# Designs tried in a protein design chat: miniprotein binders against q9rrp1. Part 32

Target 1, 274 residues: q9rrp1
Amino acid sequence: MASLNSALRTAQHVRTATRGALLWGYEQKLAREVKANGKLPRHLGLILDGNRRFARAAGLQREMGHSFGADKAHEVLQWCLELGIPSATIWVLSTDNGSREPAELAHILSLLEREARQLAVDPRIHANRVRVRAIGQHDNFPPQVLAALNNLEESTAGYEGMRLNIAVGYGGREEIVDAVQSYLRTQAAQGATLEQAAENLTPDAIGAHLYAADQPDPDFIIRTSGEIRLSGFMLWQSVYSEYYFCDVYWPGFRRVDFLRALRDFQGRDRRFGK
Below, E stands for the ipSAE of ESMFold2; O stands for the ipSAE of OpenDDE; V2 stands for 0.75 times the mean of E and O plus 0.25 times the DockQ between their complexes.

## First folded at step 23 (miniprotein)

Design ra5 (at its last look DockQ between E and O 0.01; V2 from the best seeds 0.00; counts 0 for: pae E 18.4 > 1.5, pTM E .585 < .8, off the site)
Fold by OpenDDE base, look of step 23:
Structure ra5 (fold): chain B 274 residues (1-274), chain A 102 residues (1-102)
Amino acid sequence: as target 1 above (274 residues)
Amino acid sequence: DPEELEETIAEAQKLLERAERLLRYIQEALKWAGDPWLKLAQQALERAKELLQKLRELLKQLEKRGNPEIKEQLDKLEKKIEELAERLKKIAEKIKQLEEKE
């Protein structure tokens, strides 16, 4: 009896190892195909969704779902650097997340502080000259979170490598309102009347006052969780974006799922309204 | 070059907006008593002073170019820089008063 159980365990280990090696070999093939095509997004958008659902499905607390979601963001940053994606925006927290339980919001903000402090001293950020910015409305954030975000932005402000935007307290309607307000303040500071400010208001004038206006519009937006919606993510900038909806919760998002999304983008003909 | 002048004005405006964000941050930090908030407020104040100095240098460079078309924009920028300097001074005094109470 003991010998049969050892042989069955060994056969299971060999099957799992062989399956792992086949999956790894497939991922390495897919990575070579994506690199060889060379058509990468200039700006990648990522809607990080499913942290709570991941935790629930795993029998974990909600907080653990957000922690694993943060760890996954570091993996995706590494994958973007390895492929040479010039810009990325990750959506971590929406304005509407004010409806979250106060304890869950406090946990997300504490994670954001930790991650911002880690990124500010991360050798990968400095070696690759990654310029990090927080985008969104932050006025209601705890001062320690704001300090960590400001320190990260300052520590990387002179870098000309990959651009990473962290969308926190971000809403697409709120961004447009902030852009119009910034435009109006600029016009007023130039001595324009309200009528002149209205006449001078163009799509490009709004675009110049958006968050990260010094970056191209997102070429490709990936959303996790199986939800088929943008929820206002980069609402103005997404007019010609390609979309990919992945039926995987964010903490479960794998390099193979990322490479499949990029292969899907590479197969698309971008007409830009033509 | 007129394009270089517009770029430099746009850079000065971005620095001003950044300094105003730091001022709002300091004001929020000062609503919270004790460490680490006071230290964070002090660090943000020193950074805001550095931005103010850079803004004053950019303004001096823009003024030296002597372009009459931007004079009104420069006068408005100067006014905003001085308003920022006064706000920083008031915040520095408030920080000092909090340090003396700990």
Scores: ipSAE 0.016, ipTM 0.223, lowest interface PAE 7.8, mean pLDDT 84
Fold by ESMFold2, look of step 23:
Structure ra5 (fold): chain B 274 residues (1-274), chain A 102 residues (1-102)
Amino acid sequence: as target 1 above (274 residues)
Amino acid sequence: DPEELEETIAEAQKLLERAERLLRYIQEALKWAGDPWLKLAQQALERAKELLQKLRELLKQLEKRGNPEIKEQLDKLEKKIEELAERLKKIAEKIKQLEEKE
């Protein structure tokens, strides 16, 4: 019996090591395939969903789910830099933040402050000349969070490398309203009447007043947690985006999942439907 | 290069903190979430193993440089990495036992 159990343990160790090597080899093969194809998103959108469910599944406080989610965002940024993806927008916190319990919201905001301060001095941000912007409605954020975000934006404002947008306090309907208001104020400053502003209104006019209007529309959006909807993420800009819905909660999103999503994006380009 | 050594030490410390957070998640998932969440624990275990491999690589880089000013820090890092490896081994055994009971 002892000899049999020892043999079974040995066989399991060999099987585990073999499985690990196969998984590593598959990831490397997939990375080579993605790089060989060469088509990468010009602007990748990421809907970070499942932090709370990840924590609930683990029997942890909701705050831990958000902490793991922040770590994962750091990893995905690194994957984008390694592949040379030129622009990314990550959705960290929606405009519905007032429906969260105060302690959870305070933790999310303190985590945002910490991560913003860390990014502002991160050698990889500066070496890759990543321009970082916070988009959304920030009027009611604590002053220390605002200061951290402003410092990060100013520290990177001159960079022309990768563009990273952090959507915090963001909602797509609110972005469209802000864009229309910005358009109307511009028209009024130019002496236009209301009727003239209405006549001048076009889809391009709205697009020019969105939060990050100087960037191309996202062409690929990944949402984790298995929900098959966009929930207002980049509502105006995503009209022609390809979508990928992944069943893994955001903190469990692996590099192989990321590469599978990119392969799927590349496969859509190879269709011959005319 | 003292600046490269300090960057490597800081990176190792951050990876260690991330691995410890994943370990706490795995422990809670196996005890609080019950059987339906075993797949999440397995995914987190694989990530923790990847972090352990990166930590060992960084430690080897630091030890190869042989800077006596950081020897005490290297000994502390090695002890924590060894502790993490033993805890991950035990967690992997627990996950295997839960899979067999399934």
Scores: ipSAE 0.000, ipTM 0.118, lowest interface PAE 18.4, mean pLDDT 78
ESMFold2 (binder alone), look of step 23: mean pLDDT 77; pTM 0.725

Design ra6 (at its last look DockQ between E and O 0.01; V2 from the best seeds 0.00; counts 0 for: pae E 18.7 > 1.5, pTM E .649 < .8, placed apart)
Fold by OpenDDE base, look of step 23:
Structure ra6 (fold): chain B 274 residues (1-274), chain A 102 residues (1-102)
Amino acid sequence: as target 1 above (274 residues)
Amino acid sequence: DPEELEETIAEAQKLLERAERLLRYIQYALEWAGDPLLKWAQQALERAKELLQKLRELLKQLEKRGNPEIKEQLDKLEKKIEELAERLKKIAEKIKQLEEKE
């Protein structure tokens, strides 16, 4: 009896190892195909969704879902660097998330502080000259979180590599309002009347006052969790974005799922309203 | 000056939105009594009270200007300020209940 159980365990380990090697071989093939095509997004948007559902499905505390979600963001950064994606925006926290349960924010803000401190000393950030920025409405964040975000931005401000935007306290309507308010203040500082400011208001004038106005619009937006909506993510900038909805919770998002999304983008004809 | 009136209303609206955001974040810190955010929630509550006081001062300045065209906007602003004050009071009570449990 003992010899049969040993043989069955060995056969299961060999099957699992062989299946792992086949999956790895497929992923490496897919990575070569995506690289060989060369059509990559200039700006990748990522809507990080399903952290809580992942935790619930795994029988874990909600907080562990956000922690694994943060770890996954580091993996995706690595995949973007390996492919040479020039810009990415990662949506971590919405303005509407102020309606969630409170230590989900407390935990997200504590994670954001930890992750901002880690990124500020991450050899991958400095070696690849990644410029990191926080975008959104964060004036009301805890002082220690603001200090960690500011230190990350300052530490990377002179870098000309990949652009990484971390969308925190971010809402697409709020960004448009902040852009219009910034435009109006600029017009007022130039001595324009309200009528002149209204006449001079164009789509490009709003675009110049968005949080990441120095970057191209997102070519491709990936959302996890199976939810088929933007929820206001890059609401203005997304007018010509390609969308990919992945039925995987964010902490479960794999390199193979990312490469499948990029292959899907590569197969699309972007007509830009023509 | 009509332009100074519009600027003051716009400033009041911006302060109101900041105070509403701050209150959402404080309500949001307080339902989680076990986290190091209680001290931040206390400081954020005091900042929200200061914003509310500035809003009440701006409202009184706008009311003294007596422009009938803005009266409906002032009445809407006053109503929102009182809704904010009642939310602040509930938040302050919740902070106090959490401090008494530590």
Scores: ipSAE 0.022, ipTM 0.276, lowest interface PAE 5.8, mean pLDDT 83
Fold by ESMFold2, look of step 23:
Structure ra6 (fold): chain B 274 residues (1-274), chain A 102 residues (1-102)
Amino acid sequence: as target 1 above (274 residues)
Amino acid sequence: DPEELEETIAEAQKLLERAERLLRYIQYALEWAGDPLLKWAQQALERAKELLQKLRELLKQLEKRGNPEIKEQLDKLEKKIEELAERLKKIAEKIKQLEEKE
């Protein structure tokens, strides 16, 4: 009987090793296909969803899900750098904080502070000259969070490599309102009447006043957790974006999932080309 | 410099808290989680190793200063670092066992 149990354990190890090798081979095949195609998003959008559900499914407290999500964001940054994706926007926290328990919000803001300080000294950021910006409405965040975000932005402001936008306190409707207000203030400063400002208003005029107007519109947006909706992420800029909805929770988002999304993006262009 | 010494001790204490929480997260995830958490646990373990190395560097700085007034704090810090290192070793062994199972 001991010999039989040993043989069964050995057979299980062999099957596990074979499965791992096949999964690794598939991931390498996808990586080669994505690189050979060569079309990559010029501006990748990421809606990080499922941290709380990941924690619930694993029987963990909510704060653990957000901590796992922060670690995953570092992995995805690395994948973007390896492929040479020139711009990415990651949606970390929406403007609507009313649905979150105060302790959970405090934990998310504490993680944001720590991760911003870590990025400011991260060798990958400096070696690849990644310019990092925080976009959204965050004037009312705790001073220590604002200081960390400001330090990160200042320490990378002169970089001309990859651009990383951290959307924190972000909502698409709020961004549009901010852009219209900025447009109107510019018109008033130039001496325009309200009637002239209304006649001069164009889509391009609004676009020029968005938070990251100096970057191309996102052409590919990935949302995790299986929800098929945008929830206001980059509402103005995403009109021509391709969308990919992945049913894996954000902390469980793997490199193979990322590569599948990119291959799907590449295939969409072929369906409408000459 | 007493001010620089206090800053170094505060840095070490913050790193201890961070490392302890990270190791608890890894242990919790490995006890309750299936395959989706294994890759996360592997990467989190590497982060924990980095934090432990930084803690050891700070301990060396504190020991070089030779300040007898903080000996009790240094002894407590060294004990915590040893506890974290042992926990990290056990977690690494568990992750390897789970990888072979997979």
Scores: ipSAE 0.000, ipTM 0.118, lowest interface PAE 18.7, mean pLDDT 79
ESMFold2 (binder alone), look of step 23: mean pLDDT 78; pTM 0.739

Design ra7 (at its last look DockQ between E and O 0.01; V2 from the best seeds 0.00; counts 0 for: pae E 17.3 > 1.5, pTM O .687 < .8, placed apart)
Fold by ESMFold2, look of step 23:
Order: C-alpha cells, then sequence, then structure tokens
Structure ra7 (fold): chain B 274 residues (1-274), chain A 102 residues (1-102)
C-alpha cells in the first residue's frame, strides 16, 4: 500500500504541474491577444462578490474570505497597471452592513486600514502615479481607518495616471441622495430659491455631484460569484456599461479569468461593427 | 475492504489539507489585523481543533483495523497530525500573547 500511495501522490503532482504549465501558456496567449487588440475599458468596475462563500467552501470562518479578497484586489491592481487600464472602481463594502456580524465588520475595517497604509507607500502607486480615492459614506468609520484613507488620498491627490476608486460604505442610492443634497447646498449657497434650484436641475447637474464625478462612466463591469445583477453598484453611471458575470468567487478570480473578461469586452465592439 | 481503506486514507488527506490551510489563514490574519480579530481567531482555532480531532478519530479507526499494509501511511499520518498540533499550539500562544498586551 505504501508503493500504491506513493505512486498516487506522484501521479497527482505530475498532473497538477502539467495543468499549471498549460494554463500559464494559455494565459500568456490571452494576454498577447488582449494587448494586440488594444481596446481596454476606460473605466473598469469590479463587484467583489463571494468572499464569504469562498470561506464557507474551504471550511473557514467568513472573515478569512475577506482577507483573501484583499490579496486578490492587490493582484487585480497589478493586472490593471500592466495593461494600462486608466480607471477602476472596486466595491469592497456596501452601505447595507446591518446583517454583518461585528467581528466580520471589524475585520474588514482593519484590513482596509492596513491595505490603505501599505498602498500609500507602495512604489507601484507612486511610480505609476495612481490617484486613489475612497468613495462612499464614511461618517461612522473608526478614526484610524479614516486617517489611513485620508493619508492615501492626500498622498496621491496630484497624480494624473491611473485612477483607483475604492468603494467602501458605498451604495448607489445613497450616492444619488448625497449628490442631490450636495447640489441643493451649492444652489442655496449661491442664493437660489427652491424653485430656481428645481429649474436648474439637469442630469449633468446631478452627475457633477457624484463621488467620482471627474472620471468617465464605467464602460465595463465585472461581477464575480455568478450573480447576474448590479445591486446598486454605480447606479447613476452604469446605465450604458457592458457587463461580465463570472462564476468564480472573488478570492478565486485568476488572471486568466480577468483576461477572458477583457477579450469578451473586446469582441463586443467587433461584433457591432465598431 | 480495499476500497474502504483507500476512502479512509483519502478522507484523512483532505482533512489534513484543510487543517493546514486553516492554520495558515489564522496566522496570516493575526499578523495582518491584530486585536480586532482575536475573538474571530479564537473561534477559527476551535474549528481547527475540531479538524484535528477528526483526524485523530480516523487515525484511531485505522489503528483498530491492524492492517499491516497501511503501517507506513499510519506513521506518516501520525507525524503530520503532530505537526499540525504544534502549529495549533503556537497560534494559541500568539493569541494569548496578544490578549495580554491588551
Amino acid sequence: as target 1 above (274 residues)
Amino acid sequence: DPEELEETIAEAQKLLERAERLLRYIQEALEWAGSPLLKWAQRALERAKKLLQKLRELLKQLEERGNPEIKEQLDKLEKKIEELAERLKKIAEKIKQLEEKE
């Protein structure tokens, strides 16, 4: 039985190594195809779904799924930089936090603090002049998280390279309400009556008050975990976005999955005669 | 009987892989996040203890069969279970250390 068990281990190792080499070769071919086509999203949206389900499938507590999800977000940032994608928004934490256990929320917030601090000194961010912003409602975040986010935003505020938005405490309906409130406060500060503010209201006026109004609308949105819906992600801005729904959970999202999504995006223009 | 033996060994190998991954995740989480995750880490460590207990139950079942063909595999399983028990002990010590700092 020792000989059989040893032979089974060897066969499994060889099989795993062979699949790894073939996958790597396919991934490199996809990368060349994506680069040769040249069409990339001007603003990529990422709905990071499946952290908790990934942890459950591995027999782990759900908080660990968020830790692996954070590692994956760093990988995706690197992939965006390598390809030259000019803008990305990643949805880390929604406003609907009432169903989360306190320990899970504390874990997500502590990861956010650590990742923000690490990113603020990351040579890739500075060498590529990545402008990083946190978008969403942050009023009730712990002071140390707010300080880390503010430092990251301020240290990159002058950069004109890639733009990275971290949507944390974010909901699309809340963003619209915040934009309307900001619009009304601006009108009031200028002496407008309510009737004048109503007459001045246009889609562009609301758009100008959204969290990341200085960036183009997303043209491509990827959602992991196989859910076929947006759940309020960039609700105002996404009306004409192309969507890609990927079956994998976010921590298991691989570079080859990312490249497949981009190739699919590229094929949509060719299909419509652009 | 041969099919049952192979199933038991495969189950033990799967549990070993899960336990190793879980202990690694706990170590990484404690390094990255610190005290906000202490209660979560304690609960995750209890999960790892249950996996180790299941591994020990499988080991006992294999020992009770007394099959001489599996003796080397049984010895390897015992050593890996000891390895995981040592990692678990070190994680428990780290959690205690972090609690004393608070």
Scores: ipSAE 0.000, ipTM 0.125, lowest interface PAE 17.3, mean pLDDT 79
Fold by OpenDDE base, look of step 23:
Structure ra7 (fold): chain B 274 residues (1-274), chain A 102 residues (1-102)
Amino acid sequence: as target 1 above (274 residues)
Amino acid sequence: DPEELEETIAEAQKLLERAERLLRYIQEALEWAGSPLLKWAQRALERAKKLLQKLRELLKQLEERGNPEIKEQLDKLEKKIEELAERLKKIAEKIKQLEEKE
């Protein structure tokens, strides 16, 4: 009996190691194929979904799902840098997340503060000259979270490397409203009447006042969790975005899943409404 | 216009749901996070007060339109606004008690 159990364990270890080596070899092949094609998104959107479902499936607390979700964001940043993706926007927190349990939201805000502090001193951020911005409505954030976000933005404001937008307190309808309000304030400061401001209102005028208006529109949006919807993510900017819905919870999102998404993007014909 | 009335009722309902969500969020945040979220809870309370005021203004506009068919919906909306106003007071008192402990 003991010898058979040892042989079965050894066979399971060899099978797991062989599967691991085959997966690694496949991932390295896929990374070479993606790099060799060279057609990468200029702006990658990421909808980070499934943290709570991951935690539940793992028998963990919801908070641990968000912590592993933050760790995964650092891995994805590394993968973007390694591939040379020029811009990325990650959706961490929506405006509607005020419907979450306050314990969960306080934990997310505490994580956001921690992650903002870590990024502000991350050697990868500084070495690659990554410009980080928080986008969304932050007026209602805790002062310590705002201070951490502002310090991260200030610490990276002069960088011309990869652009990283962290969408927190973000909603696509709220962004459009904020853009129109910003436009109207600019018109008013120029001495325009309300009628003149209305006549001068164009899609490009709204676009110039969106969050991260100094970046190209997202070419490619990846959503995790198997949910087939944008939920208002980059609502204006996503007009010509390619979409990839991955049936993996965000904390479980692997480099192989990311490379598969990029390979799928590379195979698409972008018609731009033609 | 019946359509404008339905749209105004639907707007009032959306504002009510926003206020209810915000008040639950403030209350539970004050229970869990204590002092570090106090300044946030204050700002969120002031936002909830402004939402409640807008709801009362919309209710008054709907009442002035005098449509008897919506009266039961208005009475339900008024009752919910009063329940929210009482929850807002309790939250404001709890915020004040936390400020006095700092």
Scores: ipSAE 0.016, ipTM 0.183, lowest interface PAE 9.3, mean pLDDT 83
ESMFold2 (binder alone), look of step 23: mean pLDDT 80; pTM 0.765

Design ra8 (at its last look DockQ between E and O 0.02; V2 from the best seeds 0.00; counts 0 for: pae E 19.0 > 1.5, pTM O .625 < .8, off the site)
Fold by OpenDDE base, look of step 23:
Structure ra8 (fold): chain B 274 residues (1-274), chain A 102 residues (1-102)
Amino acid sequence: as target 1 above (274 residues)
Amino acid sequence: DPEELEETIAEAQKLLERAERLLRYIQEALKFAGDPLLKWAQQALERAKELLQKLRELLKQLEKRGNPEIKEQLDKLEKKIEELAERLKKIAEKIKQLEEKE
């Protein structure tokens, strides 16, 4: 019995090592193929979904799923920098998340504060001159969370490297309403009548008042968790976005899954409604 | 499921490698200690402590599953976690000594 268990363990270790080496070799091949093609998104959207389901499947508390989800976001940032993706928006928290348990929301906000403070001093942010912004409705956020987000934005405001938007308290309908309100306030400050403001209202006028309006629209949106829906993420800007739905929970999202998504994007013919 | 167990062990190993990488970066940053690198080293130290705590919780959950085949892998991971915890303590002491000199 002891010799058979030793042989089975050795065979499992060889199988795991061989599988690991094969997966690593495949990932390195994919990375070379993606880099050699050179067609990358100018703006990558990421819908971070499945944190709770990941935790449940692992037998973990929900909070741990969010914590691993935050950890995964730092890996994806590194992958974006290594590939030279110019802009990324990550959706962390929706407006509709008011339906979450208060303890879970408090944990997510505490994670956001921590991650914002860490990004504000992250050598990768400064060395790559990454400009970070929080996008969404933040007025009801705890003061310490707002202070951490503002400090992150201020610390990176002068950078002209990669653009990173963190969508928190974000909803795509709310963004359009905020854009129209911002437009109307701008028109009013210019002395326009309501009639003139209505006549001057164009798609481009709304676009100029969206969150991160200084960035191109998302070329590619990846959603994790197997859910085949946008859920309002970049609702206006996503009109010509390519979509990739990955049947992996966000904390489980691997570099190989990211490279597969980018390879899939590279194979697409973007017709822009033609 | 043996596949879920292998996946959870692989995730624990990735967390460990991440904590090991973070500790190396902190140690390199501490060679060039000055504001803002010291503040970064502190924040990175706290993140490394949290990663180590998460890894210990994951190991404790894996141990509770009572799979004897993974016990030897868990014991190896636990030993590496202890080595990392000792390195974290030494880094924390070094950060504190640098703060007391500024």
Scores: ipSAE 0.000, ipTM 0.229, lowest interface PAE 12.8, mean pLDDT 81
Fold by ESMFold2, look of step 23:
Order: C-alpha cells, then sequence, then structure tokens
Structure ra8 (fold): chain B 274 residues (1-274), chain A 102 residues (1-102)
C-alpha cells in the first residue's frame, strides 16, 4: 500500500513536470519566432477588460479582480521590456465612471495610488530608464492619487528608454477636446485671431496637442475579454492601428497569449502582397 | 472563391477557440456556488449556444462547397463541434442542478 502510493505520487510528479516543460518549451519557441521575425509594434496599445468578470468567475470580490489586473500589468511591462517594445499605452480607467458604485471607484483609485508609488521605485523602471506618463483627466482625483502620479512622472521624466503611458481618467473624445483647447490657447498666445486659428487647423495640428504627441501612433492594439470595439481608446491616433481581440479576461492574459497576438501582428503584412 | 473559403475556415477556427475558452470559464465559475456567478454562467451559456450555432452554420457552408482537399479539416471541425455540444449539454444540466439546490 505505502510502496504503491509512493509510486503513484512519483508518476504524477513526472507527468506534471513533463507538461510544464512542454508548455515552457512551446512558449520559448514562440518567443524565438517572434523575435526572429523582428517586426514588433512601435507603440502597443492595451485595452484591459474583464477584471470584474474574472473575479466573478473565480468567486472573488470584484475589487480583487482589479488587483489581479494590476499584477498582470506588471507582467506585461516585463514582457515588453524583454522584447524591446519601445512604447506602450495601457487603458486602466475611463472617464465614464458615473455608473460605478462609489466603493468600487474608491478601491480602483486607492489601487492606482499604490501601484503608482510602487512603479516609481520599481527597479525595472529605473534600470531600463522607462519614461512613465499618466494620460487623461486627473483634476478630480483625490490629492494622494495626484501626488503619486506626479511623483511617478517627475521621477522618470528624463528617461529616454521605453515609454509607458498609463491611461487613467482617459477617454478619446475628451482627449480630442483637450487637444483642440490646447491648440486654441497656443494660437491665442501667438496673437492669432479666431479666423487665423481656424485656417491654421489641420489634422497634424490636433495631433501635436494630444496627450502623448511625442510618440508614434499605435500600430497594434490588443483588447481582452472578447469585446470587438475600440470604445474611444486613442481615438485620433488609432486610424491605422491593427486590432487583436482576445477572449481571455485581462487577469488571465498569459505570456503565450501575448506572443500569439504579436505573431498575428507579424503575419498581417503578408496580406498586402505585391 | 478560394480566398473566401480560407477566410471562412479561419473564422470557424477562431470561433471554436473562443467557444472552448468560454466553456472553460463557465466550468471554472461553476466550482464557486453563488447567485451572481450562477447568473453570469447562465448568460455565458447563452453566448456559448450562439457560438455553437454559428459554428454549425459555417460547417454547413463549407460542406456545401464539397472541396475534397479540406475534408480532413472539416472532419476535425465536426469532431470538435460535437465535443463542444456535449460539454455544453453537461454544463446546462449542471446549471439546472445548481438552480434547484438554491
Amino acid sequence: as target 1 above (274 residues)
Amino acid sequence: DPEELEETIAEAQKLLERAERLLRYIQEALKFAGDPLLKWAQQALERAKELLQKLRELLKQLEKRGNPEIKEQLDKLEKKIEELAERLKKIAEKIKQLEEKE
């Protein structure tokens, strides 16, 4: 009986270890294929979705779904750094929060403060000289959240490595309005009349006043949870973006899923043959 | 139309992958008894039924074309769709059992 139980435990350990090694090997092969191809997004957009549904599916409070989602964002940052992706934008909180329960919104904001403070001292950020910016409308955030975001931005402002944009309090329509307002204020400061400002208005003029105007437009956008729509994410800049819609909830988004999305991105240029 | 046929097969494969993931999440959700999770599972089951029906429509479209070069792929799709339908039936019965116990 004891000898049989020991043999059964050994057999299960061997099977589990073998499966783990095969999964690891496939992921490494896929990573090599992606890197050998060499085509990577110059600016990767990530619409994380499904935190609440992930928590619900796991029998957890919805606040924990947001916490797992934050943990996943740290993993994705690591994957981007390992591959050398030069710019990424992650959409963590939209401007339309009026339908959320106050307790959930308060939790999201407290999590945002904690994650911003952790990121400001994250050795990966400083060793890789990642410039981090929070883009969106922040004036109504609690003071401690604003302080954490400002500290993160200021402590990385001189970095010239990877650029990471955290879209918080962000909506594409609001970004466009802010850009137009910024354009008009610049024109007024130069002494332009309204007629002159209208004549000078071009798509490039609006683009120059967007939140992250110093970065190239996103060329690849991944949305999790199976929703097939943009929802206003980088509305102006995404006109030529390729989209990848993944049914996995954000906290369950694995490195192999990420690599498969990149492989899909790499295959799209073949559809535009000679 | 070879390009249209290849696009239809690719769409069917993507829908199959989506349906398999959705059923896996439903099965994981059913490990945790609770009204909000059970209601989510009921709604997800309806989406899974819709995906299965779309898969069957695509399969019939591919079979009508009668291309012998894709017969092996069609046979594999049929087997996976049959497995998916059986899993969906078992999940629906499990949800009904959980509704009765609550």
Scores: ipSAE 0.000, ipTM 0.104, lowest interface PAE 19.0, mean pLDDT 79
ESMFold2 (binder alone), look of step 23: mean pLDDT 78; pTM 0.743

